# VH-VL binders against FAD synthase (ribL): the designs that were tried, part 17

Target 1, 153 residues: FAD synthase (ribL), of Halorubrum lacusprofundi (b9lsn4)
Amino acid sequence: MTRVVAQGTFDLLHPGHVHYLEDAATYGDELHAIVARRTNVTHKPAPILCAEQRRDMVAALTAVDEAHLGHPEDVFVPIQRLDPDVIVLGFDQHHDEADIAAALAERGIDCRVERASGRDPRYEDELLSSGDIVDRILKQRGSDCDGAREGQR
Short names: E, the ipSAE of ESMFold2; O, the ipSAE of ESMFold2 at other seeds; V2, 0.75 times the mean of E and O plus 0.25 times the DockQ between their complexes.

## First folded at step 7 (VH-VL; framework fv_denrakibart)

Design n3 (from m1 with heavy chain T30K; at its last look DockQ between E and O 0.91; V2 from the best seeds 0.00; counts 0 for: pae E 2.6 > 2)
Fold by ESMFold2 at other seeds, look of step 7:
Structure n3 (fold): chain C 153 residues (1-153), chain A 121 residues (1-121), chain B 113 residues (1-113)
Amino acid sequence: as target 1 above (153 residues)
Amino acid sequence: EVQLVQSGAEVKKPGESLKISCKGSGYSFKTYWIGWVRQMPGKGLEWMGFIYPADSDTRYSPSFQGQVTISADKSISTAYLQWSSLKASDTAMYYCARPYKFGDRYAFDIWGQGTLVTVSS
Amino acid sequence: DIVMTQSPDSLAVSLGERATINCKSSQSILYSSKNKNYLAWYQQKPGQPPKLLIYWASTRESGVPDRFSGSGSGTDFTLTISSLQAEDVAVYYCQQYYSLPHTFGQGTKVEIK
């Protein structure tokens, strides 16, 4: 049985997340999703939802066989525990495949690195990122928050 | 030398609690699953479950879920098997074992010496 | 759960003769892309913990005598002791480690005839 790992924040779920996980699942027989802890999210705004809620929502997706919380200090702990055959990076993830492959090899993890395809918009006005969803909410519901803080959106 | 050393034999009464231990040495304890295997007198081997000490991820055989607690203290390289209320049917030899590599899809190459638990009135 | 079934339950073999133990899994335990069968064989002598003999169905563990060999693939596996010695009197177990829960066969007792 080929074990696949996908990683992400998976904050406000959207069709981009579902596409990523469905594409990742095609690389093997069982898909494990690792949900990043707030402390591990440095490349974008902190997630709105707590890690446990995000993990539970991801676990409910048909493509996902099991969802796991990331480790607060060492992101490689759950990867080493799972010893996957394939890690699939998200289409827009900032990591370089070669750098990830080197880090895995350094730790003795015999694992192929792949990158998922992107999701083309299917519907008019479709939102394919948690950030876009937040922006839409603030635009439609955020008028009573004008001037809350300097330098904020 | 890679070793697993278990706590000594126990003689208990039904209803008593018990926690037995398995101490690993000579390897990176927290990065290997460590499992427990029961062998009832004159019977075969039964996989009870295992724990990954680095993050405490714990998996039980369905037959043992809710019957025992598997835990670990990675700071002292020790895994535990415990009962809150022993039954006479818990009388058995209990082994801890480690797979030969990290990850959950490897055979057990290192075994503890066993802890005999006897539960009788 | 993957059920592992051994046959026979017991086996009596003359010293120096060949002993053959079969193990069948209820589903395939072959990872075909790497050609790996997730099967191990253990020997357990009285009063001792189990000892790993063979993993990946056919790979001998370090220090295991050449008379022990494993074969088979998918769902059907065999442990062969080519020339039984007195020290080989034991119970032998197969185990799958393909998926959780890991499961053992019921054991095969090998005796001298």
Scores: ipSAE 0.540, ipTM 0.838, lowest interface PAE 2.3, mean pLDDT 91
Fold by ESMFold2, look of step 7:
Structure n3 (fold): chain C 153 residues (1-153), chain A 121 residues (1-121), chain B 113 residues (1-113)
Amino acid sequence: as target 1 above (153 residues)
Amino acid sequence: EVQLVQSGAEVKKPGESLKISCKGSGYSFKTYWIGWVRQMPGKGLEWMGFIYPADSDTRYSPSFQGQVTISADKSISTAYLQWSSLKASDTAMYYCARPYKFGDRYAFDIWGQGTLVTVSS
Amino acid sequence: DIVMTQSPDSLAVSLGERATINCKSSQSILYSSKNKNYLAWYQQKPGQPPKLLIYWASTRESGVPDRFSGSGSGTDFTLTISSLQAEDVAVYYCQQYYSLPHTFGQGTKVEIK
């Protein structure tokens, strides 16, 4: 049984996340998804949703056999616990495959590193990032939320 | 020297609580699963479950889910097996054991000496 | 759950002769892409904890005498003691660690005939 790990923030779920996890699942027999804690998301805006909610949503996806919370202090704790055969990086994840492989080897984790394919937009007005979703919400609902009009104090 | 040292034998009555311990030494305690195995008198070995001390991820055999609590305190390299209300059928030898590598797909290479729990009226 | 079934339940073997213990799993425990069988054998002498003898079906644990060997693949596995010694009187257990819950065979008691 080939165990695959995918990891990410998985904030506001979008088709890019689903594609990533479906592609990762093709690398093995079990897909385990690790959902990053807020404290471990330093390269982009903090997630909107709490980690437990994000984990539960990811766990509900058909491609995912089990979803796990990341460790608040050491992101490699759940990876060591799972001892996967393959780690699949997201298409746009900022980590280099060689850097990840080196970090795994340093920790004694014998694991192949792969990168998922990207997902191009398929529909008109499709949003493929949590940031774009937030921006759309603010443009459509933000100015009306408190009853104030633009330019009022 | 890699060791697992368990707490001493216990004699209890039905309905009493009990917490037995397993202290690991000579290795990185928090990075290995540590499991509990029951052996009823004259019977075979039964895997009860295990815990990963670094993040407290805990897995139970379905036969023991809800019957016991497995926990760990990684700051003192100790795992625990706990009953809130003992039954006479809990009379058994209890072993803790560690796989030879991190991850849940490895054989147990280190075993504690066992803790005999006797529950009788 | 993967059920592990050992045969025989007990075995009497003359000193110096071959002892053979079989273990069958209810489903394959072979990880075919790495050719690894997730099977271990343990020895338990009276009053002692179990001791690991064999893992990955055929790999001898350090310090285990050469007379112990493991073989088999998929669902059928064998522990062989090529020349039984008095100190080998024990109960032997197989165990799968392919999936949770990890399960043991019921044990095989080996005695001197």
Scores: ipSAE 0.500, ipTM 0.832, lowest interface PAE 2.6, mean pLDDT 91
ESMFold2 (binder alone), look of step 7: mean pLDDT 91; pTM 0.926

Design n4 (from m1 with heavy chain F102W; at its last look DockQ between E and O 0.85; V2 from the best seeds 0.00; counts 0 for: pae O 3.2 > 2)
Fold by ESMFold2 at other seeds, look of step 7:
Structure n4 (fold): chain C 153 residues (1-153), chain A 121 residues (1-121), chain B 113 residues (1-113)
Amino acid sequence: as target 1 above (153 residues)
Amino acid sequence: EVQLVQSGAEVKKPGESLKISCKGSGYSFTTYWIGWVRQMPGKGLEWMGFIYPADSDTRYSPSFQGQVTISADKSISTAYLQWSSLKASDTAMYYCARPYKWGDRYAFDIWGQGTLVTVSS
Amino acid sequence: DIVMTQSPDSLAVSLGERATINCKSSQSILYSSKNKNYLAWYQQKPGQPPKLLIYWASTRESGVPDRFSGSGSGTDFTLTISSLQAEDVAVYYCQQYYSLPHTFGQGTKVEIK
């Protein structure tokens, strides 16, 4: 049995997340998703939802066999615990495959590194990032009351 | 010098609580699963569950889920097996064991000496 | 749950003779892409904790004598003691660690005939 790990923030789930996890699942028999804690999301705005909620939403996805919380101090703790055969990086994740492979080797973790394919929008108004969802909410429901629309059509 | 040292034998009455311990030394305690195995008198080995001390991820055999609590105190490199209310059928030898590598799909290469628990009225 | 079934339940063997213990799993425990069988053998002498003998079905643990060998794949596994010694009197257990819960066979007692 090939164990695959995928890792991400998974805030405000969108079709890009689902595609990533479905693509990652094709690399093996058992997909484990690691959901980053807020303290480990330093390269972008903090997630809106708490880690437990994000984990529970990811766990409900058909492609995911189990979802796990990341470790608050050492992101490699759950990776070591799971001892996966393959780690699949997200299409747009900022990590270099070679750098991740080197970090794994330094820790004695014998694991192949792959990168998932990207997903193009399938619908005109489809949002494929948590940031875009937040921006849409702020535009439509933020403090800009002069932008409110009456019930038309 | 890798070893697991368990707490001493216990004699208890049904309904009493009990917590037995397993102290690991000579290795990185937090980076290996540590498990518990029951052996009833004259019977075989039963995997009860294990814990990963680094993040306290804990897994139970379905037969033991809700019957015992597995925990760890990583500051003193010690794992625990705990009952809130003992039954006479809990009379057994209890071993702690460590897999030879940090993942959850490895054989147990280090075993504690065992803790005999006797529950009698 | 993967059920592990050993045969025989007990075995009497003369000193210096071959002892053979079989273990069957209720489903395959072979990870085919790496050709690894998630099967271990343990020895338990009276009054002692179990001791790991074999893992990955055929790999001897450090310090285990060459007379112990493991074989088999998929669902059928064998532990062989090529020349039984007095110190080999014990109960032997197979175990799968392919999936949770990990499960043991019921044990095979090996005695001197």
Scores: ipSAE 0.438, ipTM 0.811, lowest interface PAE 3.2, mean pLDDT 90
Fold by ESMFold2, look of step 7:
Structure n4 (fold): chain C 153 residues (1-153), chain A 121 residues (1-121), chain B 113 residues (1-113)
Amino acid sequence: as target 1 above (153 residues)
Amino acid sequence: EVQLVQSGAEVKKPGESLKISCKGSGYSFTTYWIGWVRQMPGKGLEWMGFIYPADSDTRYSPSFQGQVTISADKSISTAYLQWSSLKASDTAMYYCARPYKWGDRYAFDIWGQGTLVTVSS
Amino acid sequence: DIVMTQSPDSLAVSLGERATINCKSSQSILYSSKNKNYLAWYQQKPGQPPKLLIYWASTRESGVPDRFSGSGSGTDFTLTISSLQAEDVAVYYCQQYYSLPHTFGQGTKVEIK
């Protein structure tokens, strides 16, 4: 059995996440998804949902055979534990494939690195990022109290 | 030298608790699964489960899920197998074992000497 | 669970003769991408822990004599002791480590005839 690892934050699930995991699953027989801990999410806002909830939602996706929490201190702990054959990076993930491959080789992990395809919007108003979903929520639900302080009971 | 050294034999009564140990030395303890194997008197080997000490990921055979607890203390390179309430049917030799490489799909190349547990009324 | 079945349950062999032990898995344990069978053989002498002999179905562990060899693929595997020695009296177990739970065969006792 070819074991595939995908990793990400997977906060507010959207079709981009589903596409990534479905595409990753095509690289092998068994897909393991690693859900990043809040402490390991840099470069962007902290996830809204706790890691356990995000892990459970990812585990429920048909493409995913098992979902795992990331390690709070060393992101390579679960990767070494799983000893995968393939790691599939997300389309927009900033990691250089060569740099990841070098880090794996340094740790003795015999694993090739691939990158998933992107997903184009399929519907007129489709949101394909957690940030866009948050922005939509704030626009539609986040303005009432700024203008209403005088009207408080 | 890579070694697994287990705690000594135990004689217990049904209903008592027990925690036996397996100390690893001569290798990077936290980056290898360490497993437990039961051998009832005159019987074959049964895989009980294993733990990855670096993150405490623990997997049980369905036959042993809820019957025992597998744990590890990284600071002293020791894995444990424990029962909250022993049964006479727990009478067996218990081995700890380590795969020859990290990852969960490797054969066991290092075995402890075994801990005989006898549970009788 | 993958069930591992050994045959025979016991075997008596004259010194210097061949001993053959079979192991069958209830489903394939061949990892086709790596061309590896997730099958190990262990020897357990009386009063001792098991000792790894063979892994990947046919790879001898370091320090194991050449008279021990493993063969087979998929679901059918064989351990051969080409010339039985007195120190080979033991119980032999196969094990799959393809998937959890990692299961053992029931054992084959090898004795001198």
Scores: ipSAE 0.559, ipTM 0.839, lowest interface PAE 2.1, mean pLDDT 91
ESMFold2 (binder alone), look of step 7: mean pLDDT 93; pTM 0.949

Design n5 (from m1 with heavy chain T31Y; at its last look DockQ between E and O 0.81; V2 from the best seeds 0.00; counts 0 for: pae E 2.6 > 2)
Fold by ESMFold2, look of step 7:
Structure n5 (fold): chain C 153 residues (1-153), chain A 121 residues (1-121), chain B 113 residues (1-113)
Amino acid sequence: as target 1 above (153 residues)
Amino acid sequence: EVQLVQSGAEVKKPGESLKISCKGSGYSFTYYWIGWVRQMPGKGLEWMGFIYPADSDTRYSPSFQGQVTISADKSISTAYLQWSSLKASDTAMYYCARPYKFGDRYAFDIWGQGTLVTVSS
Amino acid sequence: DIVMTQSPDSLAVSLGERATINCKSSQSILYSSKNKNYLAWYQQKPGQPPKLLIYWASTRESGVPDRFSGSGSGTDFTLTISSLQAEDVAVYYCQQYYSLPHTFGQGTKVEIK
């Protein structure tokens, strides 16, 4: 069997995440998803949800055979443990495939690196990022209308 | 020299707890699975489960899930197999073993000498 | 679980003669794209731990004599001892490591006739 690894934050799940994992699953027989811990998310705001909840939600997706927590200090620990045949990068992930392949080879992991396709919006006003979902919640449910209190006296 | 050295034989009574050990040396203990295999008297080999010391990921055979606890202390390169309440049917030889590479889809090339556990009233 | 079945359970072979042990898995353990079978053979002598002989169905472990060879693919595997020596008296086990739980065959006892 061909073992595939996908990796991401997977905070507030959205159709982009589902597409990524479904596309990744097509590369092999068994899809393992690695869910990043808060300590490994430094290039953007920290995830809203705890890692265990995010892992459990990802594990429930039909395309995913197993979901795993990332390692707090060395992101390659779960990859080495799994020894996958294919790693599929997300469409928007900034890493160069060649750089990832070199890092895997250095660690003795015989693994292809692929990149998933993107998902276009299918519905008017569809949200395809956790950030957009958070922004929508804050605009509709936030209590930031205290501008009157700051400006009144 | 790559070695796995197990703790000595045990004679116990039903209901007692027990923790046996397996110490690895001569290799990077943290980054290899280490497994446990049972051999009942006169019987064959049974895979019980294994642990990856780097992140404590632990996997059990369904036959042993909830019956034993597998753990590791990577600071002293030691894995453990533990029972909270022994039964007479736990009488067996127990081996620890290591696959020859860091992944879980490899054969066991290094075996401990075994720990004989005898449980009788 | 993948069930591993060995045959025969016991085998008596004259010194210098050929011994053949069969192992069958309940499902394929072949990684077809690399033609790699997740099958190992172990030798266990009385009072000793198992010793790895063969992995990937046909690759001999370092230090294992040439008289030991493995063959087969998919679900059907064979361990052959081309010329039985006195020190080869043991129980032999096959094992799959294709998927969890890893499982062993029931063992084949090889004796001198």
Scores: ipSAE 0.483, ipTM 0.820, lowest interface PAE 2.6, mean pLDDT 91
Fold by ESMFold2 at other seeds, look of step 7:
Structure n5 (fold): chain C 153 residues (1-153), chain A 121 residues (1-121), chain B 113 residues (1-113)
Amino acid sequence: as target 1 above (153 residues)
Amino acid sequence: EVQLVQSGAEVKKPGESLKISCKGSGYSFTYYWIGWVRQMPGKGLEWMGFIYPADSDTRYSPSFQGQVTISADKSISTAYLQWSSLKASDTAMYYCARPYKFGDRYAFDIWGQGTLVTVSS
Amino acid sequence: DIVMTQSPDSLAVSLGERATINCKSSQSILYSSKNKNYLAWYQQKPGQPPKLLIYWASTRESGVPDRFSGSGSGTDFTLTISSLQAEDVAVYYCQQYYSLPHTFGQGTKVEIK
């Protein structure tokens, strides 16, 4: 059994997340998704939802065989525990494949590193990032909620 | 040297609780699975489950799910096997064991000496 | 669950003769991508914990005498003791660690004839 790992924040789920996980699943027999803790998200805004809720949503996706919480202090803990055969990076993740592979090799993890394909917008108003979803909510609901709300319901 | 040392033999009555221990030394206890294996008198070996101390991820054999609790305290390099209510059928030798490498797909190369648990009226 | 079945349940072998123990899994435990059979053999002497002899079906653990060898692949595996010695009287177990739950065979008792 080829064990695949995918990792991400997976805050507000969107079709980009689904594509990433479906593409990652094609690399093996079982897909494990690691959901990053808030403390491990440094290159983008902190997630809106708690890690347990994000893990539960990811676990419900048909492509995912098991979802795991990341470790609050050492991101390699669940990776070592799983000892995967393949790690699949997201299309737009900034990590260098070679640096990831070297870090895994130093820890005795015999694992190749791949990168998922990208997904273009399919629909005119489709949102493919949690940030875009948040921005849309703030534009449509945030202006109305900044002041007193009257007759909303 | 790498070793696992288990708590001493126990004689208990049905309905009593029990927690037995397995202390690891000579290696990085936190980053290796540690498992429990039952051997009933005159019978073979049964894998009960194991725990990864670093994050407490715990996996049970279906035969033992809900029957025992496996836990670990990584600050003192100790794993535990515990029963809330013992039955006479829990009479057995219990071994702890460690795989030779991190990850869940490796053979057990280090075994504790065993803890004999006797449950009788 | 992957069921591991050993044969025979017991055997008696003359000192210095060959002992052969078979182990069959209910499904393949060969991980083709890594070319590894996820099978171990353990020896257990009376009053002692099990001792790892063989892993990956054929790799001897350090310190295990050369007379012990493992072979087989997929679903059929064999432990061979080429020249039985008195200290080899024990029960031998196979184990798969391909998938959870990890399961043992029922054991094979080896005696001196």
Scores: ipSAE 0.485, ipTM 0.820, lowest interface PAE 2.6, mean pLDDT 91
ESMFold2 (binder alone), look of step 7: mean pLDDT 93; pTM 0.951

Design n6 (from m1 with light chain L100F; at its last look DockQ between E and O 0.87; V2 from the best seeds 0.00; counts 0 for: pae O 3.3 > 2)
Fold by ESMFold2 at other seeds, look of step 7:
Structure n6 (fold): chain C 153 residues (1-153), chain A 121 residues (1-121), chain B 113 residues (1-113)
Amino acid sequence: as target 1 above (153 residues)
Amino acid sequence: EVQLVQSGAEVKKPGESLKISCKGSGYSFTTYWIGWVRQMPGKGLEWMGFIYPADSDTRYSPSFQGQVTISADKSISTAYLQWSSLKASDTAMYYCARPYKFGDRYAFDIWGQGTLVTVSS
Amino acid sequence: DIVMTQSPDSLAVSLGERATINCKSSQSILYSSKNKNYLAWYQQKPGQPPKLLIYWASTRESGVPDRFSGSGSGTDFTLTISSLQAEDVAVYYCQQYYSFPHTFGQGTKVEIK
């Protein structure tokens, strides 16, 4: 059995997340998704949803065999626990494959590093990022806070 | 030297609680699963469950789910097996064991000496 | 749960003769593309904890005598003791570690003669 790990924030789920996890699943027999905790998300805005909710949503996806919370202090704890055969990076994740491979080797994790394919929008008005979803919500629902009033058109 | 040292034999009555221990030394305790294995008198080995001390991820055999609690205290490199209410059928030898590598799909290469638990009315 | 079934339950073999123990899993425990079978063999001598003999179905643990060998793949596995010695009197267990729970076979008792 080939165990695959994918890792991400998986805040507001969108088709890009589903594509990533489906593509990651093709690398092996068993896909484990690690959902980052808020404290581990330092390279972008903090997630909207709590880690447990994000984990539960990811676990419900057909492509995912098991979803796990990341470790609050050391992102490699669940990776060592799982000892995967393959780690699949997201298409747009700005991580150097060589640096990740070196960090895994330092920890004795014999694991191949791969990168998932990207997904272009397929539908008019489709959103493929949590940031775009947030922006859309603020544009459509934020008008009341930003001076919108009854009768405004 | 890598070793697992278990607490001593126990004699108990039905309904009493019990917590037995397994102390690991000579290795990075938190990065290896620790398993518990039961052997009833004259019987074979039964895998009870597993714990990963670094994050307390715990897995149970269905036969033991809800019957025992597996836990660990990483500050003292010790794993525990615990009953809230012992039954006579819990009379057995209990082993802790560690796989030879830090993942969950590896054979047990280090075994504790065993803890004999006797539960009699 | 993956059920592990050993045969025979007990085995009497003359000193210096070959002993063969079989273990069958209810499901395949082979990852075929890497030829890894998630199968271990343990020896338990009277009054002692179990001792790992073989892992990955056929890899001997360090310090285990050459007379012990493992073979088989998928669902059918064999432990062979090529020339039984007096110190080999023990109960032998197979175990799968493919998936939780990591079940053991029921054991095979090996005796002399």
Scores: ipSAE 0.392, ipTM 0.794, lowest interface PAE 3.3, mean pLDDT 90
Fold by ESMFold2, look of step 7:
Structure n6 (fold): chain C 153 residues (1-153), chain A 121 residues (1-121), chain B 113 residues (1-113)
Amino acid sequence: as target 1 above (153 residues)
Amino acid sequence: EVQLVQSGAEVKKPGESLKISCKGSGYSFTTYWIGWVRQMPGKGLEWMGFIYPADSDTRYSPSFQGQVTISADKSISTAYLQWSSLKASDTAMYYCARPYKFGDRYAFDIWGQGTLVTVSS
Amino acid sequence: DIVMTQSPDSLAVSLGERATINCKSSQSILYSSKNKNYLAWYQQKPGQPPKLLIYWASTRESGVPDRFSGSGSGTDFTLTISSLQAEDVAVYYCQQYYSFPHTFGQGTKVEIK
């Protein structure tokens, strides 16, 4: 069994997340997804949804064999527990492959680091980020002063 | 040196609760799974389950799911096996064991000395 | 569950002679891309915990005498004691750690003939 790890926030799920996890699954036989804790998301807006909900949604995806919560203090705890053969970074994830490989080597984790491909939009009005979904909601469903709300459900 | 030291033998009656312990020393306790293995009198070895102390991820053999609770207190480097209500059929030797490497796909190289549990009226 | 079956259940072997124990898994426990068999052998003497002898089917644990060797692949595995010593009287167990639950064989008792 080749064990693959993917890691991400996975807030409001979108086709970019599904593509990432499907691509990661092609690297092995068993895909484990680690869902980041809020405290571990420092380079972008904090997730809207709680970690348990995000984990449960990821676990329901066909490509994912098991989903795990990240560790609140040390992001490498679940990685070391799983001792994976391959870690697949998301297309736009901040960390460089070499930096991750060095951190893994320091911890004695013998695994290959790869990066998933990106997903191009397949539909005219497709949203491929949680931020874009939030922006759309605020524009269509956010309150306005004076005048009827536009884009009501 | 790396070692696992288990709590002493127990003599109990059916229906009583019990918690036995396994204290690890000489290594990074939280970075290794700790497993429990049962050996009934005159019988072979049975894998009961695993715990990873760093995050308390716990896995049970289907035969033992719901029959025992595996836990750990990483502040004192100790794993536990506990029953809420003992049965006579729980009479056995219980070992804790550690894989030789972090991760759940490795053989057990370090074993505790065993805790004999006897359950009879 | 992967069932591990040992044969024979017991052996009687003269001192200095070869003892051979077989272990068969109900499914392959070979990780073919890394050529690793997820099989271990343990020795257990009366009143003692098990002791690891062999892992990865054929790798001898540190401090284990050269007379112990493991072989086999896939579903069929063998532990060989090339020249039985008095201290080798014990029960021997195979174990797979390929997948959960990590099952043991039923054991093979080795005695002096």
Scores: ipSAE 0.437, ipTM 0.805, lowest interface PAE 2.9, mean pLDDT 90
ESMFold2 (binder alone), look of step 7: mean pLDDT 93; pTM 0.947

